# Designs tried in a protein design chat: VH-VL binders against q0aze0. Part 394

Target 1, 268 residues: q0aze0
Amino acid sequence: MKIILVNNRFKENTEKKAQEIAGQLSALNVEVIIDNGLDEPYAGTVDFIMVLGGDGTMLRAARRYGQRAIPVLGVNMGTVGFLSNIEINELAEYLPLILREEYSLEARMMLEVAVFQQQSLLTRVFCLNELLLRSNSPRMLSFALEISGQKLEPYRGDGLIVSTTTGSTAYSLSAGGPIADPQLDAFIVTPVASHIINKRPLVVSPEREISLHLLEEREAIIGIDGQIKMDFGAENRVLIKRAPHPLLMVNLKAKPFFTSIDRSLQRQ
Short names: E, the ipSAE of ESMFold2; O, the ipSAE of OpenDDE; V2, 0.75 times the mean of E and O plus 0.25 times the DockQ between their complexes.

## First folded at step 19 (VH-VL)

Design KK104 (framework fv_bermekimab; at its last look DockQ between E and O 0.89; V2 from the best seeds 0.82)
Fold by OpenDDE, look of step 20:
Structure KK104 (fold): chain C 268 residues (1-268), chain A 123 residues (1-123), chain B 107 residues (1-107)
Amino acid sequence: as target 1 above (268 residues)
Amino acid sequence: QVQLVESGGGVVQPGRSLRLSCTASGFTFSSYGVHWVRQAPGKGLEWVAAISYEGSNTYYAESVKGRFTISRDNSKNILFLQMDSLRLEDTAVYYCAKDRIYYSKAFYGMDVWGQGTLVTFSS
Amino acid sequence: DIQMTQSPSSVSASVGDRVTITCRASQGIKSWLAWYQQKPGKAPKLLIYAASHLQSGVPSRFSGSGSGSDFTLTISSLQPEDFATYYCQQDNKRPLTFGGGTKVEHK
């Protein structure tokens, strides 16, 4: 068995713990790769990914490895979030199950985000939470939203979020989007400070394609999962699809999503 | 420079066929939807047909549906309009135009036009 | 099909005048309206897209407004080169349809 331990290089406690866990796994004849974000994603074949940290670390892990259809376990290390399954102090208890591959998987839809400039592909990213289009100035953006070739009313506002159901409890929620069942596959399109009062979020079929572009020359940015940032102008377009592969999240411990929402949100 | 150049117009008899061509240069032709728009002498503009950037989707005005066929060769940067069963009311200058936005199956305005090619009829 | 009705069909104006052209759609087209300028013997030129956005290279004296079914093209101060025929065009729904045109001519 080969396992990737994903941690945050900026958090010393996670680094130390990753090394400790790596030692334990090695003693059990498990091959371990530590990914602290410093280097490129490990390109070799692996059987399991263990994420040590909070939601941010999970998002990074998802972007780096989600397309590879590898089981991913979130191990919380004292942070508040929605993407961890067990606590670090529970790892010893569940480690035998992990090694025996006695766990269930929950498929979480990811976004495929393609950003173009002058018909050239700038980047293609798979992400777990959301794509954000936002103004980089105090002025409102004017942009076009296209869904499966259908043109909606041009948007005017600070921006727009296209989120997965997993991402519904992230920035989309802060912008007034609905809380979605993470077991549901759907896009959530949430306006950010629209000029239209009470502009409602859209829940869109995962089979549809979403496209955004600016209608005038303005300074804007694209944000992905709150970690990737890039400039976005009139010559750019973003195309969003359902990722071809979901993130396979390991479910060792049942988590009552809906009954724990209030508690989780209050802690943030 | 971005340019469209129409050709193939001329004088035809009713019931005959004519094939118009539009050659694109100065931009990535295969990335844009393109249109045919015609204008009868002394009259206004009339949208005729459009084709998606990939060529997989075609659209027609009711007045030409079943008689005209729009197609494209992206490898050669050429747009075509096959005009069959021509009628006197088809007399017009025919313009080709590119859509403003790339990689879209929707339309967002026509920002570049050719100079047009005239189709007229003889008795 | 969506019918586009322009008014007036013609307008006589002088250099420096404010010229207003209206376009009405038979049904709602959101903001998906374009304005074109055409001079005799020439191809149309895109002026405005998405109802109110100025095409690159077009003088700022041109402006567009409106949404839904009623739209307006305004030339704030008519210049000699602005005498032409103007067309509105909806691209909200296929088939695409043009207005009947408005000829701006010398007074």
Scores: ipSAE 0.877, ipTM 0.939, lowest interface PAE 0.6, mean pLDDT 95
Fold by ESMFold2-Fast, scan of step 19:
Structure KK104 (fold): chain C 268 residues (1-268), chain A 123 residues (1-123), chain B 107 residues (1-107)
Amino acid sequence: as target 1 above (268 residues)
Amino acid sequence: QVQLVESGGGVVQPGRSLRLSCTASGFTFSSYGVHWVRQAPGKGLEWVAAISYEGSNTYYAESVKGRFTISRDNSKNILFLQMDSLRLEDTAVYYCAKDRIYYSKAFYGMDVWGQGTLVTFSS
Amino acid sequence: DIQMTQSPSSVSASVGDRVTITCRASQGIKSWLAWYQQKPGKAPKLLIYAASHLQSGVPSRFSGSGSGSDFTLTISSLQPEDFATYYCQQDNKRPLTFGGGTKVEHK
């Protein structure tokens, strides 16, 4: 058995905790690879991925390993989030189940994002939550949204979010998007500070292809899962579709989504 | 250096066939949708047909549907218009034109045009 | 098909004049309208796309406005090189359709 431990390199004590867990797993005859984000993703065959941290660490793990169809377990280290399944103090209790491969998997759709500079592919990345297009200056953007060859009325405003259902509780929610059951597969298209009064979020089939480009030169950026940032200008185009493979999330403990929403939003 | 050059126009008799070509240079032809637009002598512009960048989708004006066939050869950077069952009403200068946006199946305006090739009839 | 009605069919103008050309769609086309300039014996040249966006290299005296069904092309101060025929064209729905053209000619 080979396990990747993914930790947050910017949290002082996560490296020590990762080393402790690696030692425990090695004592049980498990080969451990530690990914703290400094090196390229591990390229070999892997049986399991354990993410030590909050939602941000899970998003990084999903981008690096999510397309490999490997089980991924989120282990929370203290911050409340939506993507972890167990707490760090519960890990010892669940280790026997992990090692015997006695758990269920939940598939979460991912986005495939292809960014072009003129006609050349600049980058292709996979993400779990969303792509954000936003203005990087006081000037609003003018841009075209195309869905499977159909043009919507041009957008004028600060930007747009194209989100998975998993991402519905992240940036899209802050911009006024709906909360979606993550068991559904859909794109959620949410405008950011639109200057057109009637622009509403759209819920779109994950079989559709979404394209964005600027209609005039502006200083803009694209953001991916809140962690990758790239300049975006009128010569750029981004194409978004459902990624070939979903992220396979490990369920060891029942964590009802709707109960988690109520607690996270501090509703009474 | 971006250029489109039409060829294949000429004098034809009604009911016959003619094939127009449009050769592209100075841009990545395979990345863009392209159009045929015609203009009868002394009259306005009329859109005739378009083809998607990969060649899988074709679109026609009602007046030419079933008679004209648009196609492309991305390896040679050539756009074609096969015109069958030609009528006097098809007399026009035929322009090819490139759409503005790459890797799109929608149309966003025609930013590069050829000089045109004349199709006329001797009857 | 969406019919594009352009008016006037011709306008007589002098250098320095403000020229306004209108285009009306028979159905809503959002903002998906382009404007082209054509000089005698030459191919059309794209001036404006998406109703109001100026094509690179086109002088700022040209501007477009409108959305839905009613659109306007304005030349704020006509120059000698602007005497030409102007066409609107919708790309919201196939088949693509052009207006009948407006000839801007010398007074």
Scores: ipSAE 0.830, ipTM 0.923, lowest interface PAE 0.8, mean pLDDT 91
Fold by ESMFold2, look of step 20:
Structure KK104 (fold): chain C 268 residues (1-268), chain A 123 residues (1-123), chain B 107 residues (1-107)
Amino acid sequence: as target 1 above (268 residues)
Amino acid sequence: QVQLVESGGGVVQPGRSLRLSCTASGFTFSSYGVHWVRQAPGKGLEWVAAISYEGSNTYYAESVKGRFTISRDNSKNILFLQMDSLRLEDTAVYYCAKDRIYYSKAFYGMDVWGQGTLVTFSS
Amino acid sequence: DIQMTQSPSSVSASVGDRVTITCRASQGIKSWLAWYQQKPGKAPKLLIYAASHLQSGVPSRFSGSGSGSDFTLTISSLQPEDFATYYCQQDNKRPLTFGGGTKVEHK
């Protein structure tokens, strides 16, 4: 059995714990590859991915490995988030189930993002939460949103977010988008500071193709999961589709999504 | 330079058909939607047909639907209009035109036009 | 089909005049309207797309405004080369449709 153990090299606690866990797994005849972000993603065949840390570390793991249809387990190391399933102090309890492959999987839709310069593909990336288009100057953007060949009223404002349901609790929420059940497959399209009075967030079928381009020359940026940045101008287009494979998240312990949201409302 | 050149116009008699061609140069033809637009002598512009960049979607004005067929050969950079069952009202100069936005399934304006080719219906 | 109605059908004007042409759609077309200029014996030339955005190489004396159903093309100071026929066209929905044209001619 071969496992990738993903950690955040900038948090010493996760690095030390990753080494400890790797030793324990090796003692059980499990081959371990540690991915702390310093090297290229491991290219060989693996059976399981264990992520030590918070949502940011999971986002990196999803971008690196999410299209490979490998089970991914989030292990929380102190900061509670939306993407972990068990706590680090529970790992010993659940390890036998992991080794026997006695767990269920929850599929999480990912985005496939293709950015073009004129007609040439610049990059193709996958993301778990969202794509952000935003202005990189004091001026507002004027841009076109096309959904499967259907033209919406041109947008004018600071930008636009195209999010998965998993990403609905991230930047999309701060921009006024709805909270969505992560078990649904959908795009959530959320305007950022729109000056067009009838622009509301849209919930869109995952079967649609979404594209964006600027209607006038401006400096803009495409952001991916809040972790990748790309320049975007009048010569660019971006195309967004459902990614070929969902992220397969391991479920060992019931983790009710809606309790977290309700708790936030009760703090007011 | 970006250029479109129409050909194949002429006098059309009852029971015959015409095939118009539009040859593209100076741009990546296969990335853009293209249109046919006509103008009867002394009259205004009438949109006739369009085809998506990959050739999979075709659209027609009601006045030509079922009689005209738009197609493209991306390997040769040629747009076609097959004109069957011609009527008197089909007499016009026919222009081909490029849409301004690449890799789109919608249309955003026709930024490059050909010089036109005249089709005249014999009565 | 969306009918596009231009007015006036002709304008008699002098060099230096401000010229305004209107275009009305029979149903809402958002801001998806283009303006074209055509001189006798020549192909049309795109001036404005998406109601208000100037095509590259078009002089800044041309401007467009409007949304929904009502649109305006303005030539702020008419030049000798601006005597031509002007067409609006909606590209919101297929089939695409042109207005009837407005001829701008020398007084």
Scores: ipSAE 0.713, ipTM 0.883, lowest interface PAE 1.3, mean pLDDT 91
ESMFold2 (binder alone), look of step 20: mean pLDDT 93; pTM 0.951

Design KK105 (framework fv_bermekimab)
Fold by ESMFold2-Fast, scan of step 19:
Structure KK105 (fold): chain C 268 residues (1-268), chain A 123 residues (1-123), chain B 107 residues (1-107)
Amino acid sequence: as target 1 above (268 residues)
Amino acid sequence: QVQLVESGGGVVQPGRSLRLSCTASGFTFSSYGVHWVRQAPGKGLEWVAAISYEGSNKYYAESVKGRFTISRDNSKNILFLQMDSLRLEDTAVYYCAKDRIYYSKAFYGMDVWGQGTLVTFSS
Amino acid sequence: DIQMTQSPSSVSASVGDRVTITCRASQGIKSWLAWYQQKPGKAPKLLIYAASHLQSGVPSRFSGSGSGSDFTLTISSLQPEDFATYYCQQDNLRPLTFGGGTKVEHK
């Protein structure tokens, strides 16, 4: 059995805890590859991915490994989030189930984001939560939203979010988007500070292709899962579609999504 | 550098066929939708047809639907307009034009135009 | 089909004049309207796209406005090179349609 152990090197005690867990797994004859985010993603065959950290670490793991159709388990090491399944102090209890492959999988859609400079592909990335297009200056953006060849009225505002259903509780929620059951596949398209006060989010089929480009030169950025940031100008175009493979999230312990959301909303 | 050049126009008799060509250079032809637009002598512009960048979607004005066929060869950077059952009212300069936005399934304005090729009829 | 009605059909103007050309769509086209300039014997040149956005390299004296069904092209201070025919064109719905044109002539 080969496991990738994903951790955040820059969080307090996470590197030391990752080494400790790697030692425990090695003692059980499990081959461990540690990914702390500094090197290229591991290119070899693996059986399981264990993510040590919060939602941010899971988002990074999903971008690096989510398209490989490998089970991914979120192990929380601090503040409660939506993407972890068990706590670090529960790992010893659940290890036998992991090693015997006795768990269920929940499929979560991902976005495939292709960013072009003129006609040349700059980058192709996969993400679990969202793509954010946003102004990087006090000036409002003017941009075109195209959905499977249909042009909407040009958008004027600070930007737009194209989110998965998993991402419905991230930036899309803050911008006024709906809370979506993450077991559903859909794009959620949420405007950011549109000049039209009542401009509503759209929920569209995951089979549609979404395209964005600026209608005038502005300083703007593209943000991916709140972790990747790229400049975006009038010569750029972004194409968004459903990624070929969903992220396969390991479910060892009941973590009811709607109960968690209800508590989160009450906390505010 | 960025150019479209039409050819194939000439003098024809009503009811006959003619094929126009438009050769593209200086840009990635396969990335853009392209159009045929015509202009009768002393008259205004009339959109005739368009084809998507990959070639799968074709669109026509009602006046030419069923008589004209648009096609493209991305390997040779050539756009075609096959004109069948030609009528006197098809007399015009025919322009090919590139749409502004790459890899789009919609149209956003025509930013590059050829010089045009004249289609006219003998008595 | 969406019909584009352009007015006036011609206008006589002098260098330095403000010239205004109007375009009306038979149904709503959002902001999906382009403006073109055509000189005798030449191909059209794109001036404005998406109703109000200036094409790269086009002088700032050209401006477009409007949305829905009513659109305007304005030349704030006419220059000698601006004597030409101007066309509006909608790209909101296929088939694409052009206005009849407005010829800007020397006074």
Scores: ipSAE 0.803, ipTM 0.907, lowest interface PAE 0.9, mean pLDDT 91

Design KK106 (framework fv_bermekimab)
Fold by ESMFold2-Fast, scan of step 19:
Structure KK106 (fold): chain C 268 residues (1-268), chain A 123 residues (1-123), chain B 107 residues (1-107)
Amino acid sequence: as target 1 above (268 residues)
Amino acid sequence: QVQLVESGGGVVQPGRSLRLSCTASGFTFSSYGVHWVRQAPGKGLEWVAAISYEGSNKYYAESVKGRFTISRDNSKNILFLQMDSLRLEDTAVYYCAKDRIYYSKAFYGMDVWGQGTLVTFSS
Amino acid sequence: DIQMTQSPSSVSASVGDRVTITCRASQGIKSWLAWYQQKPGKAPKLLIYAASHLQSGVPSRFSGSGSGSDFTLTISSLQPEDFATYYCQQDNYHPLTFGGGTKVEHK
């Protein structure tokens, strides 16, 4: 058995805990690779990915390894989140189930995002939550949204979010998007502070291709899962489609989505 | 310098064929949709045909459908219009034009135009 | 096919005048309308795309407005180089269609 431990290199206690867990797994004849974000993603075959941290660490793991069809388990280190399944102090209890491969998997769709500048590919990224286009100044953007070759009425506002159903509870929710069952595969397209009355969030087939470009030069940024940030101008274009593989999330204990949502909505 | 140059126009007899070419330079031709637009002497602009950047989608005006064929050779940066069964009403200056947005499945305006090539008919 | 109707067919104007040209689509085309300028013996030049956006290098005296089926091109203060024929063109539906043109000529 070979396991990748993903942790946050900027949190000292998380690094120490990763080393402790790696030692425990090695004692059980499990080969461990630690990914703290400093090196290239591990290129070899692995059986399991264990993410030690909050939702942000899970989003990074999904970008690096989500397309490999390998089970990914989120282990929370104390911060409440949506993408972890067990707490760190529960790991010892569940470790025998992990090693015997006694767990269920939940498939979560991902986005494939390609960003271009003057026809040249700047980057291709896979992400779990969303792509955000937003103004980086007090001025509103004017931009075109194209869905599978169909042009919608131009958008005027602060930006747009193209989200997975998993991302429906992240930035899309804050921008007024719907809450979606993560078992449903769909793109959720949510305007950010649109000046045009009647610009509603859209829920569209995951088989469609979405593209965005600015209709006039403005200072804008694209953001991916709140972690990758790039300048975006009128010479840029972004193409979004469903990623080839979903992220395979490990369920060791019941974490009902709708119960979690009810709790979160009551706090707001 | 971004440029489109048409060639192949001339004098033809009704019922015959003519092939127009448009050579592109100064931009990545294979990334953009391109159009043919014509203008009869003293008349307005008439959109004739367009082809997607990869070459698979072709669009025609009703007046030329079944007689004209648009094609492109991305390796040579050249756009073609094969004109069969030519009629007197096809007399016009033929312009090629580049669409504004790269890698798009839609059209967003024609920002670069050639100077045109004249197609006329003998008596 | 979407029919694009321009009015007027011609207008006589003097330098400094405000010139307004209208374009009507037979069906709703959202804001997907372009305006072109053509001078005698020359190829057309793109002025405005997506109804109201100025093409790079086009003077600010040109402006476009409208959405749906009714569109306007305005030249706020006509200059000598603006005497030309102007065309609207929709790119929301295939086939693409041009208006009949409006000739802006000297009085």
Scores: ipSAE 0.817, ipTM 0.917, lowest interface PAE 0.8, mean pLDDT 91

Design KK107 (framework fv_bermekimab)
Fold by ESMFold2-Fast, scan of step 19:
Structure KK107 (fold): chain C 268 residues (1-268), chain A 123 residues (1-123), chain B 107 residues (1-107)
Amino acid sequence: as target 1 above (268 residues)
Amino acid sequence: QVQLVESGGGVVQPGRSLRLSCTASGFTFSSYGVHWVRQAPGKGLEWVAAISYEGSNKYYAESVKGRFTISRDNSKNILFLQMDSLRLEDTAVYYCAKDRIYYSKAFYGMDVWGQGTLVTFSS
Amino acid sequence: DIQMTQSPSSVSASVGDRVTITCRASQGIKSWLAWYQQKPGKAPKLLIYAASHLQSGVPSRFSGSGSGSDFTLTISSLQPEDFATYYCQQDNYWPLTFGGGTKVEHK
């Protein structure tokens, strides 16, 4: 058995804790690869991915490894988020179940985002939460939204979010989008400060292809999962579709989504 | 330099066929949808047909549907219009035109046009 | 098919005049309308796309407005090179359709 331990090098002794866990796993004949985010993703075959940290660390793990159809477990090391399943102090109790593969998997859709400069592919990224298009200046954007070949009325405003259902509780929520059950597969399209006062979020089939381009030159950026940022101009185009593989999240412990939502919103 | 050049127009007999070509240069032809637009002498513009960048989606005006076939050869940067069962009302200058936006199945305006090729009929 | 109706069919104008051309769609086309300029013996030139967006290189005296079914092209101060025929064209529905054209003539 080979396991990747994903951690955040810059959080409270997480590197030391990852090494302690790696030693414990090695004693059980498990090969361990540590990914602290600074190196290229591990290219070899692995059986399991253990993410030590909060939601941000899970988002990074999903971008790096989510398309490999490998079980991913979120282990919380501090404040409880939406993407972790167990606490670090529970790991020892659940480790035997992990090693015996005695757990269930929940599939979470991901986005495939392709960004073009003129006609050339600039980058292709997979993400768990959302793509954000946003103005990078006080001036509003004017842009086209195309869904499976159909043109919507041009958007005027500060931007747009294209989100997964998992991302419904992230930036889309802050912009006025709905809270979606992550068991559902759908794109949620949420406008950011639209000039049209009653411009509504859309919920669309995950089989659709979404594209965006600017109708006039403006300073804009695209953001992915709140962690990747790229400049976006009138010569750029972004194509969004459902990623080929969902992220396979490990369930060792019941974590009711709606109870978690209620608790999280109360704390804000 | 972005350019479209039409060819294949000429004098034809009613009921016969003609094939028009449009050669593209100065841009990545395979990335853009392209159109045929015609204009009868002294009349306005009439959209005839369009083809998506992949070649999978084709669209026609009702006046030519079933008689004209649009196609493209992305390896040679050429757009075609096969015109069958030609009628006197098909007399026009035929323009090819490029859409503004790449990698779209929709169209967003025609920003580059050829000079046109004339199709007319003999007695 | 979406019918595009332009008015007027022709207008006589002098250099410096404000010229307004209207275009009406038989059904709502959102803002998916383009305006073209055609000079005698030449291919059309794109002026405006998505109802109100100026194509690069087109002088700022040209402007477009409208959405849904009613659209306007305005030339704020007509110049000698602006005497031409102008066409609107919708690209929201298949088949694409042009208006009948508006000829801007001297005097």
Scores: ipSAE 0.814, ipTM 0.917, lowest interface PAE 0.8, mean pLDDT 90

Design KK108 (framework fv_bermekimab)
Fold by ESMFold2-Fast, scan of step 19:
Structure KK108 (fold): chain C 268 residues (1-268), chain A 123 residues (1-123), chain B 107 residues (1-107)
Amino acid sequence: as target 1 above (268 residues)
Amino acid sequence: QVQLVESGGGVVQPGRSLRLSCTASGFTFSSYGVHWVRQAPGKGLEWVAAISYEGSNKYYAESVKGRFTISRDNSKNILFLQMDSLRLEDTAVYYCAKDRIYYSKAFYGMDVWGQGTLVTFSS
Amino acid sequence: DIQMTQSPSSVSASVGDRVTITCRASQGIKSWLAWYQQKPGKAPKLLIYAASHLQSGVPSRFSGSGSGSDFTLTISSLQPEDFATYYCQQDNYIPLTFGGGTKVEHK
C-alpha cells in the first residue's frame, strides 16, 4: 500500500505531525510519500491520499491529484471546514478501516479550466471550488459570457465566479450565490458586484462549456480556489468544463452537509 | 501580418458551379471561425455562410442554403465555398472574413477581411 | 431573419461635423451588434463590436451605443478619411444580418 500524505508546511506543527504519521504508517508496512507543496506532484501510482490540514490543503490536494481517481481523505488539524471527514486525534481509531479499505466514497465534481493567451494554451488546471474573474483595479470590467455557444448580454461589474456545487459555500456564497447540495453536478455562475440590476446567479448543466473573455482592455485576474492567481487581459480567454474525473472523497464517519451549513451560518 | 486572400472568382454561366478559396496566413487559422460575405455591385453587404473553427458547425443564409457548401482545410489554412446552381443574383464580390474570438462556438464580429474575388455572369 | 434597418441611407457632411447613424433590429439582439466602415473598392473594416466597444487601432472619435433593438454610431468630429459607407451587423442570431448601409459623403 502506498499513501501520499499531503500537508501545509506553513501551518504550525503540520510538518512535525506529518513526519509522525508517516512513521506510524511505515511501521504498518505502508509506503509514504510526503507532499508539502514545494515539489511537483508525485508521478507514481498510489493507493490512497491523506490530507492533513484544513479546506485549503484539501483544495491543493484536489488540484494536484483529484483527476487520478484515488481515494482522498481529509483529516482536520485546525479550523473546522467542509472538506475534512475526521479529526487528527481520531486518525489512530480509523486507520485500521483505511488499511482494510472499509469506507465509502463520495464523488465531488471538479472544474477543468484552460487559460489561453491569444491562441496558445497558457495553463490547464483542475479545481474543486471555483474560477474567479475579477477586476484588479477600481474600474469595472466589461466581459462576455458564452455558454455552449450561446452569448448572454455582456456583463459589466467587478467580475464573475464559475463554481462547482462543492464551491457553493465558498466565494460564490459571499457573492450572493445559492447554497447547493454537493451531491449534485452543476455549474453555479455568480456575478460579482454587477452594474446591471437583477443580474442573477445561474445554475447550469455540467455538460455545458463556459467561456469568458474581456470586451475591453482592463487590469483583471483569474483566481483558482483562492490559491492561484493569473493576470487576465483582453488577449486572454478562459474555457471551463466539468473535469473528466470527480474527486473521490473518503467517508469514514457521517458529516451531514446541511447540519454543517446550519452551524457555519450560526457562527457568522 | 494577418492576411486572408480569396481566389477562384470569374465569369460563369447561370446554372454552373464555381469553387472559391480563401488562404489564411499570419494567424492560427484552425482556432477561428470564418465567414463568407458578398456584395453585389453598388449594393450592401450580405452574409453568406460561416464555419466553426473545428469545422463541425456550418451556417448559411437562406438565399444560398442547399446550393452553397462551406468547408475548411485546417492543415492547409484554406477556407472553401462551393457554389452550385449559380443564379444571376449571386453576382457579387465575395469576401472571406475572420471572426474576432478564438475557440468560440459563437460569433463576435469580423476583424480581418480579404480583398474579395468577383463572381460575374457571361453576356 | 433579423432585419437590420439603417438610417439615413446617406448623409452629406463637412470635416469637423458630428455624424450620427442609427440602426434598428427587428427584434432584440442584446448588445451583439458590430459597425463596419467601407471605402470604395476596399474590404470592410471593423470599427465597433458588442455595440459600444472600439476595435484596436480605431480612432476615439468613433463611438457606439445602444442595446436591445436600437443602436447608434457617432463620429464626433468627422475627418477627411471618414467619408465612407458604414454598416451595422448583428451577430446574436443565425443567419447574421447587415444593415443596408449609410453613405457619408462630402458636402
Scores: ipSAE 0.812, ipTM 0.916, lowest interface PAE 0.8, mean pLDDT 91

